# VH-VL binders against Probable inactive ribonuclease-like protein 13 (RNASE13), part 1

All scores and structures are predictions.

Target 1, 136 residues: Probable inactive ribonuclease-like protein 13 (RNASE13), of Homo sapiens (Human) (q5gan3)
Amino acid sequence: MDIKMQIGSRNFYTLSIDYPRVNYPKGFRGYCNGLMSYMRGKMQNSDCPKIHYVIHAPWKAIQKFCKYSDSFCENYNEYCTLTQDSLPITVCSLSHQQPPTSCYYNSTLTNQKLYLLCSRKYEADPIGIAGLYSGI
Structure headers, positions and changes below count from the first letter of each chain, unless a header shows other numbers; antibody chains are not in Kabat numbers.
ipSAE, averaged over its two directions, is called F for ESMFold2-Fast, E for ESMFold2 and O for OpenDDE. V2 adds 0.75 times the mean of E and O to 0.25 times the DockQ between the complexes of E and O.
Where letters were taken out, [cut] stands.
Atom coordinates printed by the task and the answers are left out, and those that the model quotes come from them; centres of patches stay.

## First folded at step 1 (VH-VL)

Design c1 (framework fv_recibokibart)
Fold by ESMFold2-Fast, scan of step 1:
Structure c1 (fold): chain C 136 residues (1-136), chain A 119 residues (1-119), chain B 108 residues (1-108)
Amino acid sequence: as target 1 above (136 residues)
Amino acid sequence: QVQLVQSGAEVKKPGASVKVSCKASGYTFTSYYMHWAKQAPGQGLEWIGEINPSGGSTNYNQKFQGRVTMTRDTSISTAYMELSRLRSDDTAVYYCAREGYSYGYFDYWGQGTLVTVSS
Amino acid sequence: QIVLTQSPGTLSLSPGERATLSCRASQSVSSSYLHWYQQKPGQAPRLWIYGASSRATGIPDRFSGSGSGTDFTLTISRLEPEDFATYYCQQYGSSPLTFGQGTKLEIK
């Protein structure tokens, strides 16, 4: 079965979901350097984001978290939900950059609860990650 | 307490249809996906499909393509699975099961409904 | 579809012994989405282990799950009489959702 998604959900799926998790791409030193290079090319954006998150879980499982999207994240102007359990994620954090085009990232694999951005209240599609749960 | 109570056993002729019900209680019916699974005599479990009781959206296993329809009635917290054009190999116990949060495990199951299709 | 192959099909042991049940996937499955169910004759399945290694509520600590990628294991450290049942693994990682064919744990 095909998954129909609006542009926001499709971008999230292609840029922030990697399941099953692949090994580091050939020619790169680390997972995030390969992923972020691909992402920047696809987005046609030369900026180096400071942080990017990748979830290593199937799309259908992630979609179901947005069934409970009854909270509103004001700073994103979107509905959001906290995942009930920790998810396997990679955190890509910017180490350094060399203008005009080179970005270098550290890759950290961790298990975290996270705040998902959802396209509407209840029965929504995931469209982004607002942040990681801080444990309080 | 969470309970899923299914309708009683049915005996059908080949070519007929059967509609099995699953009545939920003890939780907010619209807050959890409901799944259906088949277990033929002496065999393992086979996933048929799922329904979101809130919006009524469904996803079916292609093996049951064109023959299965899942619906729900939120006013009585009941899910339904209808299987049409019954064949002898549809003889099985059919289970409904609630999907828990995160990981997609089935945390509560109905008692099962035996459907017998006699040739 | 992802095929889950369980081995052995039948495992004959006595109370007090250790049981090891295998579930192998035809392609990689995240450990978060590999679950185990126990089923006794005439009864519905019961959630036993979820996310490869987490015991469901009320499940004794003699049960443990492990594994990642394509290889998953359910272990019972010391069998009790009530543990003799059929155990099924299930993946939630890809549609259609699939179950293994089951391992029947029977008294020797």
Scores: ipSAE 0.000, ipTM 0.538, lowest interface PAE 15.6, mean pLDDT 82

Design c10 (framework fv_recibokibart)
Fold by ESMFold2-Fast, scan of step 1:
Structure c10 (fold): chain C 136 residues (1-136), chain A 122 residues (1-122), chain B 108 residues (1-108)
Amino acid sequence: as target 1 above (136 residues)
Amino acid sequence: QVQLVQSGAEVKKPGASVKVSCKASGYTFTSYYMHWAKQAPGQGLEWIGEIDPSGGSTNYNQKFQGRVTMTRDTSISTAYMELSRLRSDDTAVYYCARDSSGYYYEDAFDIWGQGTLVTVSS
Amino acid sequence: QIVLTQSPGTLSLSPGERATLSCRASQSVYSSYLHWYQQKPGQAPRLWIYGASSRATGIPDRFSGSGSGTDFTLTISRLEPEDFATYYCQQYGSSPFTFGQGTKLEIK
């Protein structure tokens, strides 16, 4: 892969981009339970996030959206942009949890526009997802 | 102009290995993922795996994991698929195909090689 | 893995007739990741319909695709002699990517 990324983009790529969409690993039930288990293992002492988004599109296609990242999302203290097109997204939503650190997720595949967080103003790399577009 | 040209037919004995090549031309080789698929005589298509020609990373169908190795040589725009420990049920036409990477939400195998017949027989 | 079941296995029709080919998935597949390929004997498959409903470059408008979720259909409004071939549906929604077993469209 000829991707040169800052650490924020590397984490985003690893945790929130899954293309093509993989089958969950042995021992898990459902896509999100497998993925979220992997994420929590990678992020030592991770909590059970209430929601996590995964984009099923090539990294090169996602990078293009941050070329014109001229809006600022104050809640995240990052630049952001709304994707022009709807993207295939899996929404992992926390169903329940049981200590010490067991998390159970529902998996929902949808197609929506989303707000990407970008590493800087213009000519930037994607570093996260601020949320899904809920307007028309 | 855009085309994938595969190596010629091969006859192998059980237990041997075969390496099929797929030479790309007419486009930027490193910009599109390459897939490999198997079609046994009279049967449908079965996905074997994919390779990113830029970085060389691969993803294999678990059914072939441990027997298949995909590589590429960017200097000659050529992808390779090597299948080891051949069995009689590996007799098939093997295809390489380009992923139309860059299309949001609609990735398909838009350009295919002509196929390489591999026969596993004594 | 997602299993794609195509029906009928063989469809025998004459030129001029309408063909309807079905593809059913064992679990929901987002329509953007369902594709159809045409294959003639001795030839490589060719991308025919991508994203459930979009015709690939050069494909005649007598071909149309539709469907969502688990049920997808390829329709040929008026068969031409060149349309007799095997058609495969494919999902690209989750690895391993899978193909249906094909519907062979043959001359009556």
Scores: ipSAE 0.000, ipTM 0.521, lowest interface PAE 16.9, mean pLDDT 81

Design c11 (framework fv_recibokibart)
Fold by ESMFold2-Fast, scan of step 1:
Structure c11 (fold): chain C 136 residues (1-136), chain A 123 residues (1-123), chain B 108 residues (1-108)
Amino acid sequence: as target 1 above (136 residues)
Amino acid sequence: QVQLVQSGAEVKKPGASVKVSCKASGYTFTGYFMHWAKQAPGQGLEWIGEINPNSGDTNYNQKFQGRVTMTRDTSISTAYMELSRLRSDDTAVYYCARDYGDYVEGYYYMDVWGQGTLVTVSS
Amino acid sequence: QIVLTQSPGTLSLSPGERATLSCRASQSVSSSFLHWYQQKPGQAPRLWIYGASTRATGIPDRFSGSGSGTDFTLTISRLEPEDFATYYCQQYESSPLTFGQGTKLEIK
């Protein structure tokens, strides 16, 4: 990780960038169940997010999309841009919850253009994903 | 190539225990979970549980919990399923099956099955 | 637990005909976790289709799987004599893993 990264960028890098893509142990039923378990542990959060996105590309390749953030996404209160290239993405979708606190996810690997959240208008760092170009 | 060979047919009286074996060959035994399933005569398949041969951890169907024990011996690549306090409705063919798939993509399925072991429970 | 209901229980057809086998789940099952197995009398089940639509290695092109949510279908475009068997759907969505009761495909 780059120690000069802002906290928002560091969290995004840690939780939503996985390159090269890691394999999870057999005890997890798929990539997303492994990742979401790890993420909940890191965040000390027992909530089951309905959806989570993971990008499988080098950080430098993702960072270049925030060089010029040409839009402001009002609903996120952040600058944003549409990636010009399709990126390999894993979509983690909540399938169901089994009480007391178990979360089960579907893993879908796809190539998509996405709306990337950026820390500022110019020379910015990526801080999140607002949604997929055709699947929101 | 990849093969699961099960122990032979057993005839048991009510109240007895039976231990079925499943010997794996042609792959790394500790790398894949092993499932066990039951098929009563003329009926469909019922999942009993699974074992991680690497750790020995098990997960049982609640219906069999308390009567089933799954173990393995890594030195001879063999998995075992023991069913205790046998009843007449335990008469069935019991299958072992290898868990396979792509855990990155989340496709898990049973790709290779043993030939089955007939267990008959009669007085 | 998730209950899988297959219909019809028995399907009587002739070689050359199209077969459509249904599997309905009591609650939503992701496509990645629905599988089909073929079983012939006296034999172990054999993996046939995994992830709702992907044919296992060596399975002929006449077999196709489809569906999502609670409704899944196995289709055989033109029956061959060797296709007459019992087909089971199975879910890997949640524990306990469950199978449908099976559809027996028999010669008319």
Scores: ipSAE 0.000, ipTM 0.534, lowest interface PAE 13.1, mean pLDDT 82

Design c12 (framework fv_recibokibart)
Fold by ESMFold2-Fast, scan of step 1:
Structure c12 (fold): chain C 136 residues (1-136), chain A 119 residues (1-119), chain B 108 residues (1-108)
Amino acid sequence: as target 1 above (136 residues)
Amino acid sequence: QVQLVQSGAEVKKPGASVKVSCKASGYTFTDYYMHWAKQAPGQGLEWIGEINPSGGETNYNQKFQGRVTMTRDTSISTAYMELSRLRSDDTAVYYCARLYDSSGAFDIWGQGTLVTVSS
Amino acid sequence: QIVLTQSPGTLSLSPGERATLSCRASQSVSSYYLHWYQQKPGQAPRLWIYDASNRATGIPDRFSGSGSGTDFTLTISRLEPEDFATYYCQQWGSSPLTFGQGTKLEIK
């Protein structure tokens, strides 16, 4: 595995995977405000991302989805795969931003299939989330 | 030891309100969400809602929205559920339960409070 | 809302037999948000299996949980007299949190 791919996978693991889900003082409703504050500090970034996804599943279970990634998600310039099973996900949605910098998030717990970004076509590591599967 | 102790049985007339208490001990009250569930005689469990004991934020099941109010008093580690405009089909055992892990499992339950609504 | 349908409603068996209890969801539910509770008459529910397959503290190894997607199962390999109770499945994969209607396990 290339160093850059290893770093991408590590960042995804630390910022988008939380299992078992940490129980912040405000619980599920206040989860995202705590997480997004921590994440912005970790990245040394004052930006308020509009949306962020957190998967609540063991890392090894998530890695299996990237064993073979036969699709390429061109808008991300990465290989991608649809998870075979629905996963528990917290969706952090920006609800209000106050100058100079304060971010307020809504926390939504859902169970959905999602498109994982994978570091390469075969024997890859998860490096991000392209989006949620709406269903057919 | 970790424990939730609820108030005693209540008998109310239709149209009245009832307020059930749930006193926590053996853990930090403000660290865990408190949930409430209803169990009508001979029937299964129905989720009523949740309260964050720290901030006081609540979320109710749509079926009970407008009739239920959840509050807490952190100085005595006690949560409350008040149900208004009582009907005969509100006759049930009401449980408080601690949300233990982040996956949504309830590990500690109160003993239950029987609320009987009769004319 | 996600509806959890348990089957059978009542399961009549004898001690020593194997019990299989089904819980089916109207929509896909992650195994990480599917839990089982045991309730005996006059008592509060007790957490039995969490995250579909993990036994809660003190629960005998004759109990096992499995499943994913819309189909979940609670299995008791060899029934003991104390196992006769009502079992409920519960999901919080999406709001509102819901419980199944229960399967009553009774002595034949």
Scores: ipSAE 0.006, ipTM 0.555, lowest interface PAE 12.2, mean pLDDT 82

Design c13 (framework fv_recibokibart)
Fold by ESMFold2-Fast, scan of step 1:
Structure c13 (fold): chain C 136 residues (1-136), chain A 120 residues (1-120), chain B 108 residues (1-108)
Amino acid sequence: as target 1 above (136 residues)
Amino acid sequence: QVQLVQSGAEVKKPGASVKVSCKASGYTFSSYYMHWAKQAPGQGLEWIGEINPEGGSTNYNQKFQGRVTMTRDTSISTAYMELSRLRSDDTAVYYCARSEYSSGWPFDYWGQGTLVTVSS
Amino acid sequence: QIVLTQSPGTLSLSPGERATLSCRASESVSSSYLHWYQQKPGQAPRLWIYGASSRATGIPDRFSGSGSGTDFTLTISRLEPEDFATYYCQQYGYSPYTFGQGTKLEIK
């Protein structure tokens, strides 16, 4: 097995899938501030990503979308697919940073289709989210 | 446009309870904390507590702990604040206000206020 | 809890004059957590300045905020009739979140 592939899928599962959605305990100011704090700690860096997406659906349901991913997303250098169904997601948007290492996020709940990044063309594991479906 | 619309004035007897509502529109209800603040006649503002509509978790000012309960109904984008065992010094205008989930972000929109009068 | 003390309690001035309103914290507060609200009689408070120095949307440039640590100031360079109101500072960083007692700007 490809170790990098397993690490990518595992990180996506751990950091971008939360089902059923957890309620953060007293002391956290909203979902994203708790999650992003955990994520930065786990990755051991001071980066404040401008946007992070979390899907609130079972892993098996998300995996099915990468079954036949035959499109390629050039800007991510990965295979990708548009989900057939709208999914409940939380969008974590960076609102401001306070030096030296603090990041502050807004939590926005939405239900929409998204572009999944898949580890390969067929029978792939989800490894990330390229973006949300904006419509036409 | 963002609006927070509160329920009408209430007159209560000492020892009773009052439940004030705050109906939100014009934004994603679950993306912002809802706060409640008290303003006694001719006095300044006092923070009562906050609720995270995403999970319903609450954080209350210790001064009101045990007498205040905050809830929400996401299906109608409405937050509630119930204050029990009312005393004369609970006579005040009560405001709801929203803030982003980001630490330190201001209360950018406020409800019009609900006057609660406690008298025998 | 952090106590915010505003001074003066009442400030009597005429239109055209400069107003300086102070807010002092009992202990250090990050400037990003310090906000100012304007309230007129019978109305809800309205966000005026956030993060110590940023004007909220639609607020005239005659208003400015400054300060850090324990000392914060709201300045109005040239008072207009509509500026006479009560101004509250707030810290939203340390629970319990607190407001100052307010400074009332009144016409002399």
Scores: ipSAE 0.000, ipTM 0.510, lowest interface PAE 14.9, mean pLDDT 81

Design c2 (framework fv_recibokibart)
Fold by ESMFold2-Fast, scan of step 1:
Structure c2 (fold): chain C 136 residues (1-136), chain A 120 residues (1-120), chain B 108 residues (1-108)
Amino acid sequence: as target 1 above (136 residues)
Amino acid sequence: QVQLVQSGAEVKKPGASVKVSCKASGYTFTDYYMHWAKQAPGQGLEWIGEINPNSGGTNYNQKFQGRVTMTRDTSISTAYMELSRLRSDDTAVYYCARGEYYDYVAFDIWGQGTLVTVSS
Amino acid sequence: QIVLTQSPGTLSLSPGERATLSCRASQSVSSDYLHWYQQKPGQAPRLWIYGASSRATGIPDRFSGSGSGTDFTLTISRLEPEDFATYYCQQYGSSPYTFGQGTKLEIK
């Protein structure tokens, strides 16, 4: 069965938070290839997302940012907030796809502020990542 | 044409070492991992390990750890597998095979195999 | 390590018949990393089906792969004489990469 990943606080915690950053088994090529393989296998989903973000910070540190979620990100139809602090983030970018099912990812570790999606206005839970704050 | 050509058959005594070569042609040698597999007579395939030809980094199956060493020479697009402290149960055909850079795709190109016989 | 168990060990059939070969994994394997190889005596293995269900280049459409999780199947809808060989499943999802013990397809 193929299923699509749903955005929600529990799913966000499971699929986009990895702290402390885990090491994948020998034979996996880079962090994102291991992570995306594990995630797709666990979800029984062979979809190849073009981009995926993973935050390497404690859940409580991430939750506090949605306390002040007062902006609305229209393209996601969700409330959002810019994190006050830069967070360690791995960016998984799809490099190429060998049809029908194989996905190849580049892994980039960075420290960035990000736009966090929140479940409601104020006193909310994180449910996703809208994007990174580039500042340029 | 993409091709892997292995060195010829070897006969060794128990306790000796053997070094098998695998010469790649028709593609960029450093873009793909090289894998090695063992097939004992009448038996199935067993993965030995892999080498990243670009970095020289290796990963070995624990069963062969401590006895196997994989190396490469990028100037001649050749990978090597050395197996030490040979035992009679190391008698097998050894294959090299190309894996994709990202370890997601199958072994799409195989060498012809090298028969190693360990006999006293 | 993930153990792949193939059944039957030997399958005796006649040309024109349907063949069904099974590969069972000791733990869940993403279908993206389950592959099938054909091997004839004295030859290196050849990639036959990759990602559980995709035929490699040049492989006839009478071959099909299916399955997910722990249960995978290779089916040959109508056997031709050249199809009699040993078939191995392989997982490429976690190290050490492992192969099944093989199913030998032989003429009855």
Scores: ipSAE 0.000, ipTM 0.500, lowest interface PAE 15.2, mean pLDDT 80

Design c3 (framework fv_recibokibart)
Fold by ESMFold2-Fast, scan of step 1:
Parts: structure tokens; C-alpha cells; sequence
Structure c3 (fold): chain C 136 residues (1-136), chain A 121 residues (1-121), chain B 108 residues (1-108)
């Protein structure tokens, strides 16, 4: 990680990038429960987000996709780009919540292209994920 | 207080099936994975598999794949482990245990008292 | 699968002595992905040390865990009569979860 990274890129790096993927017992579904608990604590957030994505690729490989952001994602008010490569991604989806304190997540490992949110149009840093590519 | 109470000892013939129950109390049953482990007489522990009580999803040790089935009933906070096509080397104490499902992994912090399954002709 | 080998298989000591129990993994395990359990005859195992070095609730401070990579150790600084039991290490770095064969700590 670069010391020049803006707060949005730093948070994205910390909360949505995990490479090499931390190996909690292979085949178990504890990954997302641990990550989402950490995120809620770090952001001082009591909410249970319905979905969260984690990319398992080197930061340098992800940064290159935001070299030129050729699209603008209106609903996020941010520049965005489709990754040229399919990336290994963990999808954390909310399955159950027990108020006031507990959120329970399913962990799904997949490999697909995604729409990255970029901090600006040129020479930008990744700041989020708008969604996964579901087209052909 | 957290408590896991298992069903009583069973004696089975080779080729039969056995179904062991584990009733949980003192915590939110659907909030923690339930694991099962085997301990043959005079031997160490062997992990059989796990179940997510909320979804019903299971993950089994390949050694038991095809012979083990884990289920649960959330209305009575009870988990079940059924082992089929029993062999003499299935004679063992079977334990259920509550698994941690957070950032720093799966310690088994509460255990059932164990169920002795004896397979004999 | 990761194979855990505990040594010695049996350790004969007297109360008041120091005990050192070893657990060696067939491949590298993060130091945080290793737990220790105590089991007495006729009883279920009990969590003793989690994440290589953290004592579980109620475990006396004479017990300590250490190690990293492939070599892990459980140390009992001054044995009490109630400490004589079988101790198992367990890894959760990869599936299937595996346990060592156990070290039986017995009175000499």
C-alpha cells in the first residue's frame, strides 16, 4: 500500500482486498462472518450490510483497471470501469440477523469480472465495487 | 449457561445406521456452527464435519463423505448426525461441539458429553 | 491434509516439575491457527489454549502456549495433580480440521 492513498482507496484496500486469501479452514463458511464483524467494528457501524465483495488479487493488479475510467456510474456519482480479467471474489451475503448485535453471512467464492468504482477519470485508485458482471 | 446434551449410547450391527442427537441451550442455536468429532477407544479425536444450523448447509470430512448426514431442527435447537453402513471401526464415542465462526477461527468452546456407539456382530 | 504429530506420546513427571509438550505440523500453520485441548478419562475434551498462545477462560496462568510455522509447544511451569491428563493440539488452517494423536501426561 502507497502512503499517498486517499481515505476511500485505503478503506477499499483494507476491507475489500484480501491477497493472498486468508485461509480459514478450507470449505468452512467462517470467512465472511469474521470479515463483516471486523468491518462493523472498524466503521463503528451496527448495520448488517446485505452484500459485500472481497477481491483476492494484488493491489497493483487492481489499481491498473482505474488507469482510465471510461464510464460514469450515475447511481454512485463515481467513475467506473469493467475489469478486463475475471478475478477471484468472495461474495458475502446476509443470511440472518439477530438484533441487536449479530449478523450472519454466507461466503461464496466465485471468479468473474466486476465493475470497479474509481476515485477520478484518469490515474485513479479503486474505491469500491459497483457490482459483478453478469452478462455473457 | 451454554449446554449441549447428546442422546444415549447405541449398540448396532454391521451395515446398520445410527442417528445421534445434540440438543443446544443457553445461546442462539442458529448463530454458531455445530461440529461432530469421533474418538475410537484409546485413540485420538477425528473431525467428521460441520453444519450451519441457520441454512442447513453441511461440510464433511472426505473420509466420511457418502456415509454421514448432518441435519438440524431449529424449532427444538437440536442437531443430528447419522452414520450409515456401520463397520466395526465405527465403534467410538461421538461428540458434538459448538464452533466459533468469527475472524480468528474455529475453536470448540463447548462440547456435548459424548455418545458411545458400539458396532458388533 | 495437515498431519499433527505430538511428542512424546507419554510424558511421566512428578507434581512440581515443568512439562513441555510438542506439536509438529506436516506443513506450515499460522501461529494463530492452532488450539490445545485437555481431556481426562471419561470426559469430553475442554478448550485449553486457543490461537496458539491465548488461555481459555478459567485456565491457570501456569499454562502457556507458544510456537509458529510447524513447531508448537504447550508448557506447564509447575505441575499440579489435576494437570495429569491427555493433551491434544488441533489446527484450523485447512480442511479437514485435524488433531494430533495426543500426549498423555502421567504421574511418575
Amino acid sequence: as target 1 above (136 residues)
Amino acid sequence: QVQLVQSGAEVKKPGASVKVSCKASGYTFTGYYMHWAKQAPGQGLEWIGEINPYSGDTNYNQKFQGRVTMTRDTSISTAYMELSRLRSDDTAVYYCARGYDFWSGYSFDYWGQGTLVTVSS
Amino acid sequence: QIVLTQSPGTLSLSPGERATLSCRASQSVSSNYLHWYQQKPGQAPRLWIYDASSRATGIPDRFSGSGSGTDFTLTISRLEPEDFATYYCQQYDSSPLTFGQGTKLEIK
Scores: ipSAE 0.000, ipTM 0.514, lowest interface PAE 14.1, mean pLDDT 81

